VHH binders against SET domain-containing protein 9 (SETD9). Designs and how they scored, part 11

Target 1, 299 residues: SET domain-containing protein 9 (SETD9), of Homo sapiens (Human) (q8ne22)
Amino acid sequence: MPGRLLRGLWQRWRRYKYRFVPWIALNLSHNPRTLRYVPEESKDKVISDEDVLGTLLKVFQALFLNDFNKQSEILSMLPESVKSKYQDLLAVEHQGVKLLENRHQQQSTFKPEEILYKTLGFSVAQATSSLISAGKGVFVTKGLVPKGAVVSMYPGTVYQKYEPIFFQSIGNPFIFRCLDGVLIDGNDKGISKVVYRSCNGRDRLGPLKMSDSTWLTSEIHNPLAVGQYVNNCSNDRAANVCYQEFDVPAVFPIELKQYLPNIAYSYDKQSPLRCVVLVALRDINQGEELFSNYYTIVS
Below, E stands for the ipSAE of ESMFold2; O stands for the ipSAE of OpenDDE; V2 stands for 0.75 times the mean of E and O plus 0.25 times the DockQ between their complexes.

## First folded at step 4 (VHH)

Design n04 (framework vhh_6fv0_2)
Fold by ESMFold2-Fast, scan of step 4:
Structure n04 (fold): chain B 299 residues (1-299), chain A 123 residues (1-123)
Amino acid sequence: as target 1 above (299 residues)
Amino acid sequence: QVQLQESGGGLVQPGGSLRLSCAASGFTFSNYYMYWVRQAPEKGLEWVSTISSSGSTIYYKDSVKGRFTVSRDNAKNTLYLQMNSLKPEDAAQYYCARGVTYHDLWTGYFDYRGQGTQVTVSS
């Protein structure tokens, strides 16, 4: 149904998109963490894409296995090539059904933050910030974060540079701006929350979720999905983490997509999903709060 | 019993090439992801490359992309690493490693590795 009405709406949409640029720019001055500065001759990444991918797969696989009793049901709808990755674990489960032991007493499910600790040697969680009236902050709750570690992910709805972001941009300090103009809306309330949940429902394949929505709840399944609560550095608090952009590769395991805390605003997008990770600039000790710089300089 | 035997290491000048081989036995090679990992003196194990069971999915460490090529021959139960444009920083003991069947991840998740083959890069 192409027509005058669709053309008029498209022209109005383009006009309004440009009108909202000043609001996003104004928000950058009030929230330095959304402002990124990278010299044109410097690379914008402190660790490699394969190091990011390896860390995410390592954590997500551990979370998947921790909840295997429920995840094994999802495997029934996936290709044989995916099921074969878990053949040993599935064989043990099928053998277990035959045994008359008190199998339910052998179940052990760890909290997500404990899985993170067992997997990377540290855990992180949101809590009340050490800064006066700053609200939430993110702390290393256990272990040691080594320099170069992925310590967190910036959750939220991903908007391409040509996609409108109107109501969600108003008074929203949680819009992360990528160098190529891609935006990530990490706000956990209001219209932003409704948009993320809508996109999550849109992309669902029956019982199989294509993104993590639990970061919008009190029971977070991916313990890394707290990046939007990391406070900016100040004169009293030096930065110990920085932001790094990452594109999810096409070969990413389908059964692990449920742990990605990002979702594309537009359906049927052929572009890779953009994610943002926070990377440690130094070793960070147990009990320390994470502080981000609003610029990244990689020489 | 599971056995992995590497070969093809040696001394090469910067910019030179070496081809590493790994002969696998004692398991169904075609069912497993395979890895190349390396360790320089007094450093930890460093992941280099991953290849899926079929050979269709391949990953490389950024610093070796465009220089190293991993491949496999499932009929011969053999894994290969073609190393071109070798740099002094590539000098290490290189190990072939078998992926864990339910932890089939490309970094640090393997249950068996070979004894390794030494790669030395010096002018």
Scores: ipSAE 0.000, ipTM 0.113, lowest interface PAE 17.8, mean pLDDT 76

Design n05 (framework vhh_7zox_3)
Fold by ESMFold2-Fast, scan of step 4:
Structure n05 (fold): chain B 299 residues (1-299), chain A 121 residues (1-121)
Amino acid sequence: as target 1 above (299 residues)
Amino acid sequence: DVQLVESGGGLVQPGGSLRLSCVASGFTFSRYTMGWVRQAPGKGLEWVSDISSGGSTGYADSVKGRFAISRDNAKNTLYLQMNRLKPEDTAVYYCAKIPLYSGTWNEFDYAGQGTQVTVSS
């Protein structure tokens, strides 16, 4: 029967799923033209783009407000349409009220992980993996991750189709390949680190940063920017998150771009910035490690 | 390759109206936020208004309720309808292509010489 034959072909394809990053990195050094195969019926998005955007804006807005004393200086050089959103907070700062009164809520600067918990109901962080040979992993450190939540972002330099990716591709297990051929280099070391910092400096607008570079340091500003350390699922550990691609819309608030842990390799600003989020496939409890699904790439 | 050609400026009496136009070429107009910035004599650039690819608009407090920005994606044209003009609106008006990754108005892509608006009796 035709339906049984098609099902057999699909099961064969599913059996050829590999760890995405080490396989992509190896193949990229030998043949960058290898295509990723996805079944025709596959859905690559678990949640809507609007849900991804809403989550990122909620977290980034909370991070911005938590650091408002520093951010208010940046607002002075932005348009009135941006400044008007923060007029009440600017008035309080200009009056010097903080010097005279106990404004506990405004005096308390929280750690990024605590802001994440206050906004989404959970926190995540990198730690030593539960897998004997894996090194680093990402854990739910506080709270409960509900199914469909954005739990992490894959940081790094974004390479468009046909843009050169040279020495940083060799032996690099942190290159993520998008379905359309866009690559994200999330390696926090060596040439990859230098490239990201160079691009960050290129796109800097005075004191306004257009991307987050703190994921390259021990003092992470965006607590979601740990996605490259999420291990692939194995026989011992089932997948509980999946990767979802997201293009930053033109309407994204200028003052919040500093929290995006991605930057385009090319200076051509006509294409939207590609980001990759990790989305929960089920409720994930405090103390659990995150594990992503496999990928299949065939030449 | 990017070109922005502004027109519609001129001399107008206080309380009068002008309609500025900007014809864009060299890029996919419909995908970009477009705006108007102005520079008064001896002053820096001031953001006036913007309109997203989806049609959402923003206005400087100084012009809100008096100016209306619009776009015609089929004609690659941006408009600014200026009503109840004041002497303080006197400036060169530049059509601006807003870069997707730019947060400062000093990095607007604006082409040509702009269009002069003079409000004087």
Scores: ipSAE 0.000, ipTM 0.107, lowest interface PAE 19.7, mean pLDDT 75

Design n06 (framework vhh_podentamig1)
Fold by ESMFold2-Fast, scan of step 4:
Structure n06 (fold): chain B 299 residues (1-299), chain A 119 residues (1-119)
Amino acid sequence: as target 1 above (299 residues)
Amino acid sequence: EVQLVESGGGLVQPGRSLTLSCAASGFTFSHYPYGWYRQAPGKQRELVAAIYSGSTLYADSVKGRFTISRDNAKNSIYLQMNSLRPEDTALYYCARVSPQYFGSWQDYWGQGTQVTVSS
């Protein structure tokens, strides 16, 4: 049974939580979530890497500042070059504590989806799909998504093309296959969930997380991290978003990595972390569901 | 180097059983995962079952009816097919699964063995 197979795999993985399954992913045929295709009339990328980076930094910076009282503790362990970026805010935080000494009152913080709205002019969230039997879908819940906007990210564990993903790949509709053979496992259940959490713990630097794990919970911190729930287009539902690959540059701020909903399966300092964003193909109005289309070129 | 030869196919009535065998030659047989694929007339090839070491996986369409096994001493893998249905009619292939992504999931295919479930 799959349940017995997964339990046996979990026990073996728990003994070797940083070891590879020695053989490759076995993607069952006709799984549309593992296929990515760029239409003949378009390039692979709809917007520049600089536009993707700018959007992610803008959103993550706003999330960081929204709970600055908590984040100031993390800053204390980081280099002076990082702390100096927030020197004015650290001075205000210290002065606030000194003058008010209110340790029992939580300051009003905005919900992550409200921060997204204040930052980009729209919010998105997972809800029941408009498609019969599709389960979850992703909707624009507030505001207007302009053409070319980064509207979502595909979360999950990133596997390089040489890395085995055998058991996590079976019957898993949430494995995204990149053009170069890199895989992202966005399944929020079973062994996939355990693997992501293990990698998150492996890469942690004291109180500083190097990836977002909240997409595995009901309380999401990065509101963009819902891309695996975006349904594929059909004749009745035209695509309004497309997938675009993005490599996190080495200069990405370390204090903002906690909002990246992706983590490398193996610890490799040489390879950039692969992310996947969903980019709007047209203006998308409040209340509309997101639909994507993708196919992967084999070899 | 691996050579794969399938056998055991045939014509069978619905509800009956067949056992397919795949004989492999090569000193590295035990180091590789193996799988059974099938291709029905006018349809694309699909993965039916796979085995690596003691772990197995099955397509939803055959789960509970088919059992994959291996015998490393005989360099063979088997597919026990129970409660056969007309929809199981296909040419069945044995394949060594490659530890590669790049869309190359199998290094070697056998010639296939025909299973026909009719009437």
Scores: ipSAE 0.000, ipTM 0.101, lowest interface PAE 20.3, mean pLDDT 75

Design n07 (framework vhh_enristomig)
Fold by ESMFold2-Fast, scan of step 4:
Structure n07 (fold): chain B 299 residues (1-299), chain A 121 residues (1-121)
Amino acid sequence: as target 1 above (299 residues)
Amino acid sequence: EVQLLESGGGEVQPGGSLRLSCAASGFTFSNYYISWYRQAPGKQREWVSTITSGGSTNYAESVKGRFTISRDNAKNTLYLQMSSLRAEDTAVYYCAKFGTDYRLPWGFDYWGQGTLVTVKP
C-alpha cells in the first residue's frame, strides 16, 4: 500500500509538471536572468561546498552572537543540545560579569553590514545601479572581495522541479532556474512575497524561525541576501561574480537557520534545502558593482 | 599582549582527580572573568566552567558537583580541580578569556594552547 501511494503521487506531479510548463516557458523566454547556458569548461563549481558552508556558518554565527541579548531569550526555550553550545555566554550574563579594562554596553550591536565586514573583510549592499535601465544593483560598499569569496545569496521560495508554480511565475523577472530544474522565486512583491511569508510562518521550532524573511523589508538581517538585485553582465560590463548552487547539509546548526534567506515551498524531509550563492570570479574593489554571468538554458 | 598557559593535564584512572592550572599574563587578571573549555576528539569545543571577577562560579551540568573552578589573583592563575573523573571527561582542556566583547565570536580570541586529560577505562 505504501508503494501504490508513492506511484500515484509521482504520476500526479508529472501531470501537473506538464500542465504548467507553458507558464514557466513564457517567463523564461522574456527573462534572461533565468536563462542559463553553462559552457563545458564552467560546469565545475568555483569553490567547494565546504568553503560555502564555512563562509555561511562564519557569517551567521557572527550575526547570532552580535544579537545575543535577543537570541539568549530564545535559546532558553530550546533543547539542551543547542543551549549547551552557548552556556558560557548565558552563565556570564546571569552573573552580571563586568569588564573594567574593556568596558562594553548592554546590547551594543553592530549593523549587519559591519558584521559582514568584520567577518569576511568586505561588505555589500543594494543601491541604484550604474546601468540607467536596471534600477537596483549590488555594490561592494567596504573592503576588498577576494577571488572565490561568497559575496551574496539569492533569496526566495524554493520550488522543486515537480512542484506547481502558477500565478507567481507570470511576468516575474526574479525566478532563478537551477541546472536540475529547481526554481527560486526571489521576487519581493505581490503573490511571491505572500507565499514566502506564509512558508516562513509555517516552518518554526517554537520561537525559532527556520528562515530569514527580512530580505523582504528595508531592515535586512542577513546582509548577503541581495543576490536577486545583481545585474547580468553585458558587452559593456564584464561579469565579476557567478552563480553556484548549494544544498544545506543536515549538520547545519538549527539556531542559525533563521539567517537562511530560502525556504522550501513544500516540506520534504528527505531533500536538503537548495540555496544559491554568488561567488567572486576576481578580486572586486570597494565601489564596484556586481555583475553576474548568465547563459541560455540548453534543453 | 594577553597570554594564557595551561598545565596539570595527564593520564588518570576513572574516579581519580587532577588539578589544572592556567597562568595568565598581559592583562589585569582580577578584572576579568575566565573560563575553562574542553574539546574531545571529533567533537565541538564545550564550555566547562566560568569564574567571574567577583569570584562567582558556574558549571556545565555534566561536571557540576565534580569540578571546582577557583582563582588566585595574587598569582594571576586560574585553577580547575577535577574529581570523580569519568571516561567522557577525556579531552584537551583550554583556558579562555574574551578579547573585546564576549558576545562576539572574536571575543574569545584569547585561548591557551590546551592541556590533555586522558581518563583510562
Scores: ipSAE 0.000, ipTM 0.179, lowest interface PAE 13.8, mean pLDDT 77

Design s06 (from d2a with E98Q; framework vhh_enristomig; at its last look DockQ between E and O 0.02; V2 from the best seeds 0.00; counts 0 for: pae E 11.3 > 2, placed apart)
Fold by ESMFold2-Fast, scan of step 4:
Formats: C-alpha cells, sequence, structure tokens
Structure s06 (fold): chain B 299 residues (1-299), chain A 120 residues (1-120)
C-alpha cells in the first residue's frame, strides 16, 4: 500500500507547487528543499510595515464606522469620554448619522465592498478563476489598484514554527509558509474551520471579538480577507501581486481587532500576531484577476 | 514631534500652474504614506492625493490628470504640482500624515496649510 499512498502524497504536494509546502513534509529522496525565494536585487518587502499598518487601519476604521450594530456593541463597552470621539467621527463620516438614533438598526448603509472602494479607490472579490481548472480566483471588481497598494490579506490560523498542525495539514492547498517557518492555515472547510472558530472563541472578551471569523462564511465583513484564493502566476499569466509578511504591533485599537482575519493557534502575549498581505506589483485594472509571484524554491 | 510645513501657495489665474511643497520632520519620512487635502471656504476638508512609501499615487477624480503628487525622501519633502487650475481649486491646501492615539486609533495630522487662490 505504501506505493499508492506515496503517489497520493506526491500528487497532493504538487498542489502546493512552488507557492506553498507543508512544514512537516516527508523526504524520501534527495529532492531540492522548497523554501521562500526572493529574486536577486529584489526586496522581501515592497512597501514599509508602517504603510501596511496605515492602510489596514484606514480600511478597518471605515468598516467600523459603517457598521451600526458593531459600533453599538463596542461603544457600549467604552468610557463615556472615549465614546464622544467616535460619535463626532461618525457624524463627519456619515453626514450627521447619530449612533443613538441607529441603535436598533442591524445593518450598515454600505456593503463592505463599497466601503473598500470608497476608502482605497478599488474593490476585490473572489469569483470563478480565468484558469480552466483552478476553481476560485480573486478579481479587481471596481476601480484601479495602483502599484504598491495592499490589495488583499491571507486569512487563517497562525502556527508558530514547530507547533503541531494536525490532520488539517494533509491535502490542504491553503497553507501559507512564511520565511521564518510560521504557517497560516487559510482553509475555510473541515477541521481547519473548526480550529479557527475554537481559537476565536478562546480569545473573545465578552462581545469583543479579537479576530475576524466572517471569511469562513458567505457574508464577509473584511473584503480584503480573500488572499488564499489568489492563484499562482504561470507562463500564461504574469504575476501582478506578491506576498508580504506583517506583524501586528502591540498597540492596536481593540475595537478594530475584529477585522484581523488571523488568530494565533497558541495564545502567547510575547509573540506578535503574524499577518500576510498581498501587494500590487503594477497598476491593476478593473476586471483583472490577481496572480502571485511567491517563490518557494531556494537552494 | 511630527511637523508638516506647507509652502508654495499664492494667487494664480485660471489655467495657471503652482507647485506646493511640504517639509516634514519628526518621523522617518520614507516609511509613511502622505496625503494632500484641501478645504475651501465654508466647506469640509476633502482628500486630493496620496503617495505611498513605495511611490504609488492616487488622486481624487476632480484633480486627476491636472495634479501630480511626488516625494523626495532625501529632502523629507512632499510636492503637489498643480496645472490647469480652476476657480473651484481655490482652497487652503494641507499636507497630512496619519498618526495614532495611545490606543492605536488612526487620525490625520494636518500642517498649517498654504492658501491657493484662483482668480482672474
Amino acid sequence: as target 1 above (299 residues)
Amino acid sequence: EVQLLESGGGEVQPGGSLRLSCAASGFTFSRYYISWYRQAPGKQREWVSTISSGGSTNYAESVKGRFTISRDNAKNTLYLQMSSLRAEDTAVYYCAKQVYDSTGWPFDYWGQGTLVTVKP
């Protein structure tokens, strides 16, 4: 049975191709080791960490200010002096819409994709890929993505180097391997989904969620959280985005953590939360599909 | 201490050109995106243009094709080249950098501004 099992494992590892590899892959021959590849003279990061942070906070702030139900939940937990700041910002942002007048409304005025467009000048969403056999892909649905823009985030459970990743690692094409060996499991199904929801429940502070779990559903709240569906570049499809690793700083607005689509498998306050963003390598027009250039072959 | 100092404003006739500058200090200029905003008399502040740390640029629809944002990281200076100016472009122009309160909540820090007046 070993021959058939090994053939199945090699076919599954081939799904990761040169983009992703399982951390604990069995090596039964002297095959070249698969690691993150950065071309000579290129940088590991296209834009600064400060630029990534600023962009994410701008988007998350806009999402928060346009979600009347979430505003009500979060603001009810904050001191009165802090609440006045958000009411003033809401009035400016939404032409005098008052939180107290909208306490009983359970929906925002704008869809998340519309808020993203108003904030960054473009929107992205998952759809059927232009590639014949790839299933899902990610497209620019509105506007223009300028070179250097944060266009997407890679959601999922974050595993530190050497942390156990159980059966969810087997046949899972949505595991992203970071340069330092950290893994992100972006699979929206099966045991991976259960693990993410368990971690999200563990870290909750009453009504405050410390991570976004809506990327696991059909109604996503953070429209950037589609990065796991971005397909690899090929000879027929040039790369127009690249992966960039980002650590969430220790100081981060607690009310905006609900939009972070990543959560640590093991809670440790000493370690920053790892996120992965996709950054545009060129201007990307409305209607174009995103293709990544993350190379995993080194040495 | 973050400081932004705008200059280059003045009076210009319709169809004319002006070049605004913003001298920045108190932070690592090359690491942050920086924006231009404007405020016309009796109106709310509106966004004009942004340039990223990597040099990518975005523009408000009303100024697209007429204004060009650029940065000189060696001089810690942001620029706005304005051409084909219209009466509607009359405003105080502000250089803006995102800053954070003690909780990490983002808001814009504005300089003192520079007045641009478009009149015959």
Scores: ipSAE 0.668, ipTM 0.868, lowest interface PAE 1.3, mean pLDDT 80
Fold by ESMFold2, look of step 5:
Structure s06 (fold): chain B 299 residues (1-299), chain A 120 residues (1-120)
Amino acid sequence: as target 1 above (299 residues)
Amino acid sequence: EVQLLESGGGEVQPGGSLRLSCAASGFTFSRYYISWYRQAPGKQREWVSTISSGGSTNYAESVKGRFTISRDNAKNTLYLQMSSLRAEDTAVYYCAKQVYDSTGWPFDYWGQGTLVTVKP
């Protein structure tokens, strides 16, 4: 099958072009000055950090309440005031369902993407990209995404500028470079997957998870955590999202950290956890594919 | 000063049993969650089990049904009863006082560890 093999290799090369150039290969081959290119029209911060935080808390709380029956171990570790807050929130949810009176075991739990729709007014999911060479992409599957909405999160292990990522970066198109040199390895396969899971086990506090590992599986608990599959824009496809860096604040609810799809490579209580969200640059209609304005400049 | 002293490690055959102890001092033991962690050679440290201040227990999936955590608040002592031991259980086992800072970072007080070796 030489023709199918050659086409497969060519498709992989085109997909690689639409994501990122490997930083380590560029540095080893020659020494050009490299800058992250962010078009002026697509500034790094479209919305405030407070708006990002508010959105994440709203979504994560809704996901937590939807899965409340499976949270008994984590609830046993929470202060009573926090537990009573969630019981009150469940009571309000039950009153809404009681108003419609359609109690059924299947209706007491929803898929995470449905919770996303109920919470933000839209859903996203990965599917085959409209660009033949790109493989997977991310689409708005339901609803309307308003300008400025947080649409997705870029998952992965977070490396500080000086930390060793050399072997994980070889042939890895899922490395995101932040403006300050922090790297996020969003690859859900191979060594990258092993490293993420190892860090997840390292940081777990009993039933309390400090990160979401389900983005590495077929049963994603945080439906926003598909950002590594958002393709770069091109002359044929204008960007409709941008990446925005976000440091998790010190007051982030501990029981909701299980939905953060990022984990630090090394323990450093002096540095906040870096996350990256994708923010809509305009209204995005149902059925549209997401395209980012992320590029790199080799100079 | 917070001190945690693990004991009870040793060599065992596959399928064997072992009981670890952790003597705690320098804090109000009954108010805190206490955990067992382990670190195998060449691997990062991993969580094994936690017991809450109220006595609720939780286990990593890899040890559930084989390990039992307990505490004696009168003696300020944490225990880990291990049974049906396997080669992959070979590790240094640490007792840890867990705190929930605002970021949820789990590591602030550890013992020196006790080695458990399950022979091939």
Scores: ipSAE 0.000, ipTM 0.332, lowest interface PAE 11.3, mean pLDDT 77
Fold by OpenDDE, look of step 5:
Parts: sequence; structure tokens; C-alpha cells
Structure s06 (fold): chain B 299 residues (1-299), chain A 120 residues (1-120)
Amino acid sequence: as target 1 above (299 residues)
Amino acid sequence: EVQLLESGGGEVQPGGSLRLSCAASGFTFSRYYISWYRQAPGKQREWVSTISSGGSTNYAESVKGRFTISRDNAKNTLYLQMSSLRAEDTAVYYCAKQVYDSTGWPFDYWGQGTLVTVKP
């Protein structure tokens, strides 16, 4: 009986080491390839904030339009000018379809992954990692990911450096640490899940969801929200993606916030929401698993 | 003001080749991803290809191996070399850049397009 428990713990550790920051830090000397050196002046930006924002808005708008029939309550809260813009976009999409299909235009709702592919030219999904005992990984399922593209988002509850995360951090391999000390808990189970849901409920404005909670389920609405399952690179497997921090600007469309897979632990209207995206370091082919590196600030 | 102007369209026989150009202005061309789209008669607009600022390329499956996207940053020009053209490639081809307004509204900026007709 004790042997089974130990085996289970060992298996968990094997999975945990690929995401556990302190372990990685202790082994940095042995795994120099796991580090990306970033000048402080660059603030660890591979692509501009504008490009990140543009990519996210493009994907989220496409998702919103795809699910437009389910957005009636949200639309009712939006200015007429915004509603009209969405209607115009839909009209253009339908005009193209009506010419081809005399058939009952069932608003064919596409899967989120299909929307991603149509929008960015590639799709990503979770699958069993190619690493032994690593558990889940993230793969390019369709298309080619070009260098510099946003390929995923790290979902989770965002904690400021002064906020307590002690209980959530125990045995949690899904804690991401930003350069400035901000933490993101990307765990989709246990206390972490409960905390995220609670915060999500707190910040809800009637029909307006201010964050995506579907990443906690099997029915993900934002197909990019799988970044917590990206495994770390090794000496044998070079990183093909890196982490990049992004603060959501105040001008972010309120109706698209429902796709943001992050929520602040504390409600502070004055502080921008921190997101972390994964950016491709090279072209990534269909079928390849994503592997991330950690970053180090070099002065 | 962002401007995109497509050119190079025309009639071509099946199996033929054509090179499209898109002249860009009103933004720092070299810093942005640029894409080609096409819209066939009676069909929805579809993504064709994208090229990054660094020159990385991506293609729709339907054009992969036949089309080549490239850019000249010095000339602020995007290109699409099309080869082995098929009847199903008949469409208006558009150059596109993703933009958003001051309110955060995302939209693609499109040119007027250039018509490609593949017929015997």
C-alpha cells in the first residue's frame, strides 16, 4: 500500500517538474537552453503590445460573431453604434453564403478551433504530451504557426505581488510568475478553480461576463486558453514558444471580455488586467508540440 | 491613413501563373503582418496567406505549394506569386491589415481588390 502512494507521488512529481518554477530555477545550471535572455529595456517583448492586442481582438471578434445568436442579452447592453458594426459584419458574411446555398442558412456555428484556424491560419489543442509522464501538452493541430504569432494564452487568476497565494500554491504546478512578481494561477482544479469561479461571479455585470471560465471545462470557448499545459523545454527539446506579458488596455471592448481567460483576484478598477500570451519563436509545423522557455532579465 | 492597393489581376489559363502586388502606405509596413484574402463569386471571403514582419509565411491548404507570399519592405509592397492556377482560384483577391480604432473595435483594413479569372 505505501508503495502505491509513493509511486503516485513520484508520477505527480514527474509531471510537476516540467512546470515547477523553483525546480527549474535550481536546475538552470544544468539546462541552459531553458532560459531566454531578455534585456530589461525590451521588457521581454518579442512582439509589440499592439500586435498582441490586434491578434486577440481579431480572434475574439470572430468568436463573438460565430456565437452571435447567443449574444442577444449582451448586445442589448451595447451602444447602437457597436451593434450596427456587428450587424454589418454579419451581413457581409451572410451575403457570401446566400449566393451559394439556396438552402436554409442554418447559421453554421463553427467550433472554436475552426474559428481560430480561419482567423489565424492555425489551430492548437490539448493532447497527451510527447514527453514521458508529462501528462497533457499543447499541439498545433492544423496549419502552420508563423514566427512571432500569438499561439496561446495562459489562463488563470491573477495575483498582485502583495496578495496572498499560499494555499493555492501548495502542490500547484500551474503557477506562472511574471517579471514584476505578478502571479497567475492556471490550475483548473481544486481551490484554484473555486477561486477563479468566485472572482468571475464577483465581476459579472448582469449578462456581461468579464472573463472566460470555460477554460475550466471541457467546452472551451477561447481555443487559445490552453497555455498552462505547454510544457517546458529541455536540453533534448528546444523551446519553440516563449511567454510574453500583456496588460489589457482600458479600451478593450466590454463584449469581448467574456473571452479573456484571466481575472484579477482583487477587484481593482485602476489596475489593468495582466495576461500572458505565448509567442512563437520560430515557425511551428502542424503536429508539433509547443515547448516554452523561461525568461531572465539581463541588465 | 492606411491605404492598400492591389494590382496584377487578370485572366489566365488553367496551369498558368500570375503575380499580384499590394502597395501599402499610411503605416510602418515593415512592422506588421500582412495577409491575402480572396472572395469567389457567391462565396465567402477566405484567408489565403500571411507573411510576418520577419518573413515567416503561412498558407491555406488549398493554395499551399502553389502560392508564394513575399514582401519588399523597402518598397512597402506585398506580393502573391500564384502558380498552377485552377478554376477554383477565380476570385477577387484582397490585401489586408488588422487594425483597431480608438474604442478598441477590431477590423481588417482591405484594399479594393484585384480580380483573378482562371478560364480556358
Scores: ipSAE 0.052, ipTM 0.548, lowest interface PAE 3.5, mean pLDDT 85
ESMFold2 (binder alone), look of step 5: mean pLDDT 81; pTM 0.813

Design s07 (from d2a with E98Y; framework vhh_enristomig)
Fold by ESMFold2-Fast, scan of step 4:
Structure s07 (fold): chain B 299 residues (1-299), chain A 120 residues (1-120)
Amino acid sequence: as target 1 above (299 residues)
Amino acid sequence: EVQLLESGGGEVQPGGSLRLSCAASGFTFSRYYISWYRQAPGKQREWVSTISSGGSTNYAESVKGRFTISRDNAKNTLYLQMSSLRAEDTAVYYCAKYVYDSTGWPFDYWGQGTLVTVKP
């Protein structure tokens, strides 16, 4: 962690990098009035990477337990010690072996949004934005989001700064630029959709999926994977969430990778997978729309 | 090596107060959310409260308004201020930190615990 003087310079550099996005130049001609800049006081990390990891693992583990019997092929590939741990978690949750039959039936009835609510105390979903011109937005649909909670993830194909993204960047309002120049293409249509699905197929190991592709469909398995639809703040709509970058650690449960809504464009196992989460800046009540402090072209 | 050491437990009368402490070492304390759990005799471990790395707090319904979780990152110490204590709050209290083994399996690491007894 730099000193106080270096922190000031570092924050100015981070703010500056948010302003330099290659696709901004490519899309400016479509609607220059939608081009915006991140507030000077915005922070890159509100919570620790460890808090992000803990939250994601908790949610993904709950989602996996809900599908335990449906994922028999994946279960057969796991070490017996790992399978035993999942069985122990199910036994604890249902308070004994006597409820084993009820456990299987109960798992089949829960929707991903309900699992999210039971795990974090809230749920989120995309819907028509409260902003007339914005199309989609993301709302807290149930519960209360406490300040500092991970409320969403920015899905999409991850491009390193040396990788070509020209065609995908044209007319695409869903490209997020990371501070190091990494880009995430969260567009659920056209060329972007085809690229993500291609990369997902490339990295698949039999029944093991290395990323979530369901965010491209109407049947979303990871209910957090709606971050690209969160609208930018404005004078009338204060930001209540902020974007935070996160690198998936090398040690990560292989059976839970299927819930990560990001995949690398190039096959490179040496670099950690970049993800982006949205973190609550304040307590957010049921019914409220999420607004980010990251400025981008909206079209 | 992760170490968590709880202290501050003891006997108290109903309606009384106690402050529990958890001294942490072997990891960068300020970067992790940390939780308090409790286990009464013959019962399963129950989540009590969590505080994020940024200071945001959450509480179990049974203790909300009576307990306050806080942290001092300079001292690597977690606190639980307990007030309006009830007989049902009698338990061994544990602070817990998320860890994972060499296979990436997530689990909570528990400290040794500190006993709180609320005399009827």
Scores: ipSAE 0.023, ipTM 0.480, lowest interface PAE 8.2, mean pLDDT 78

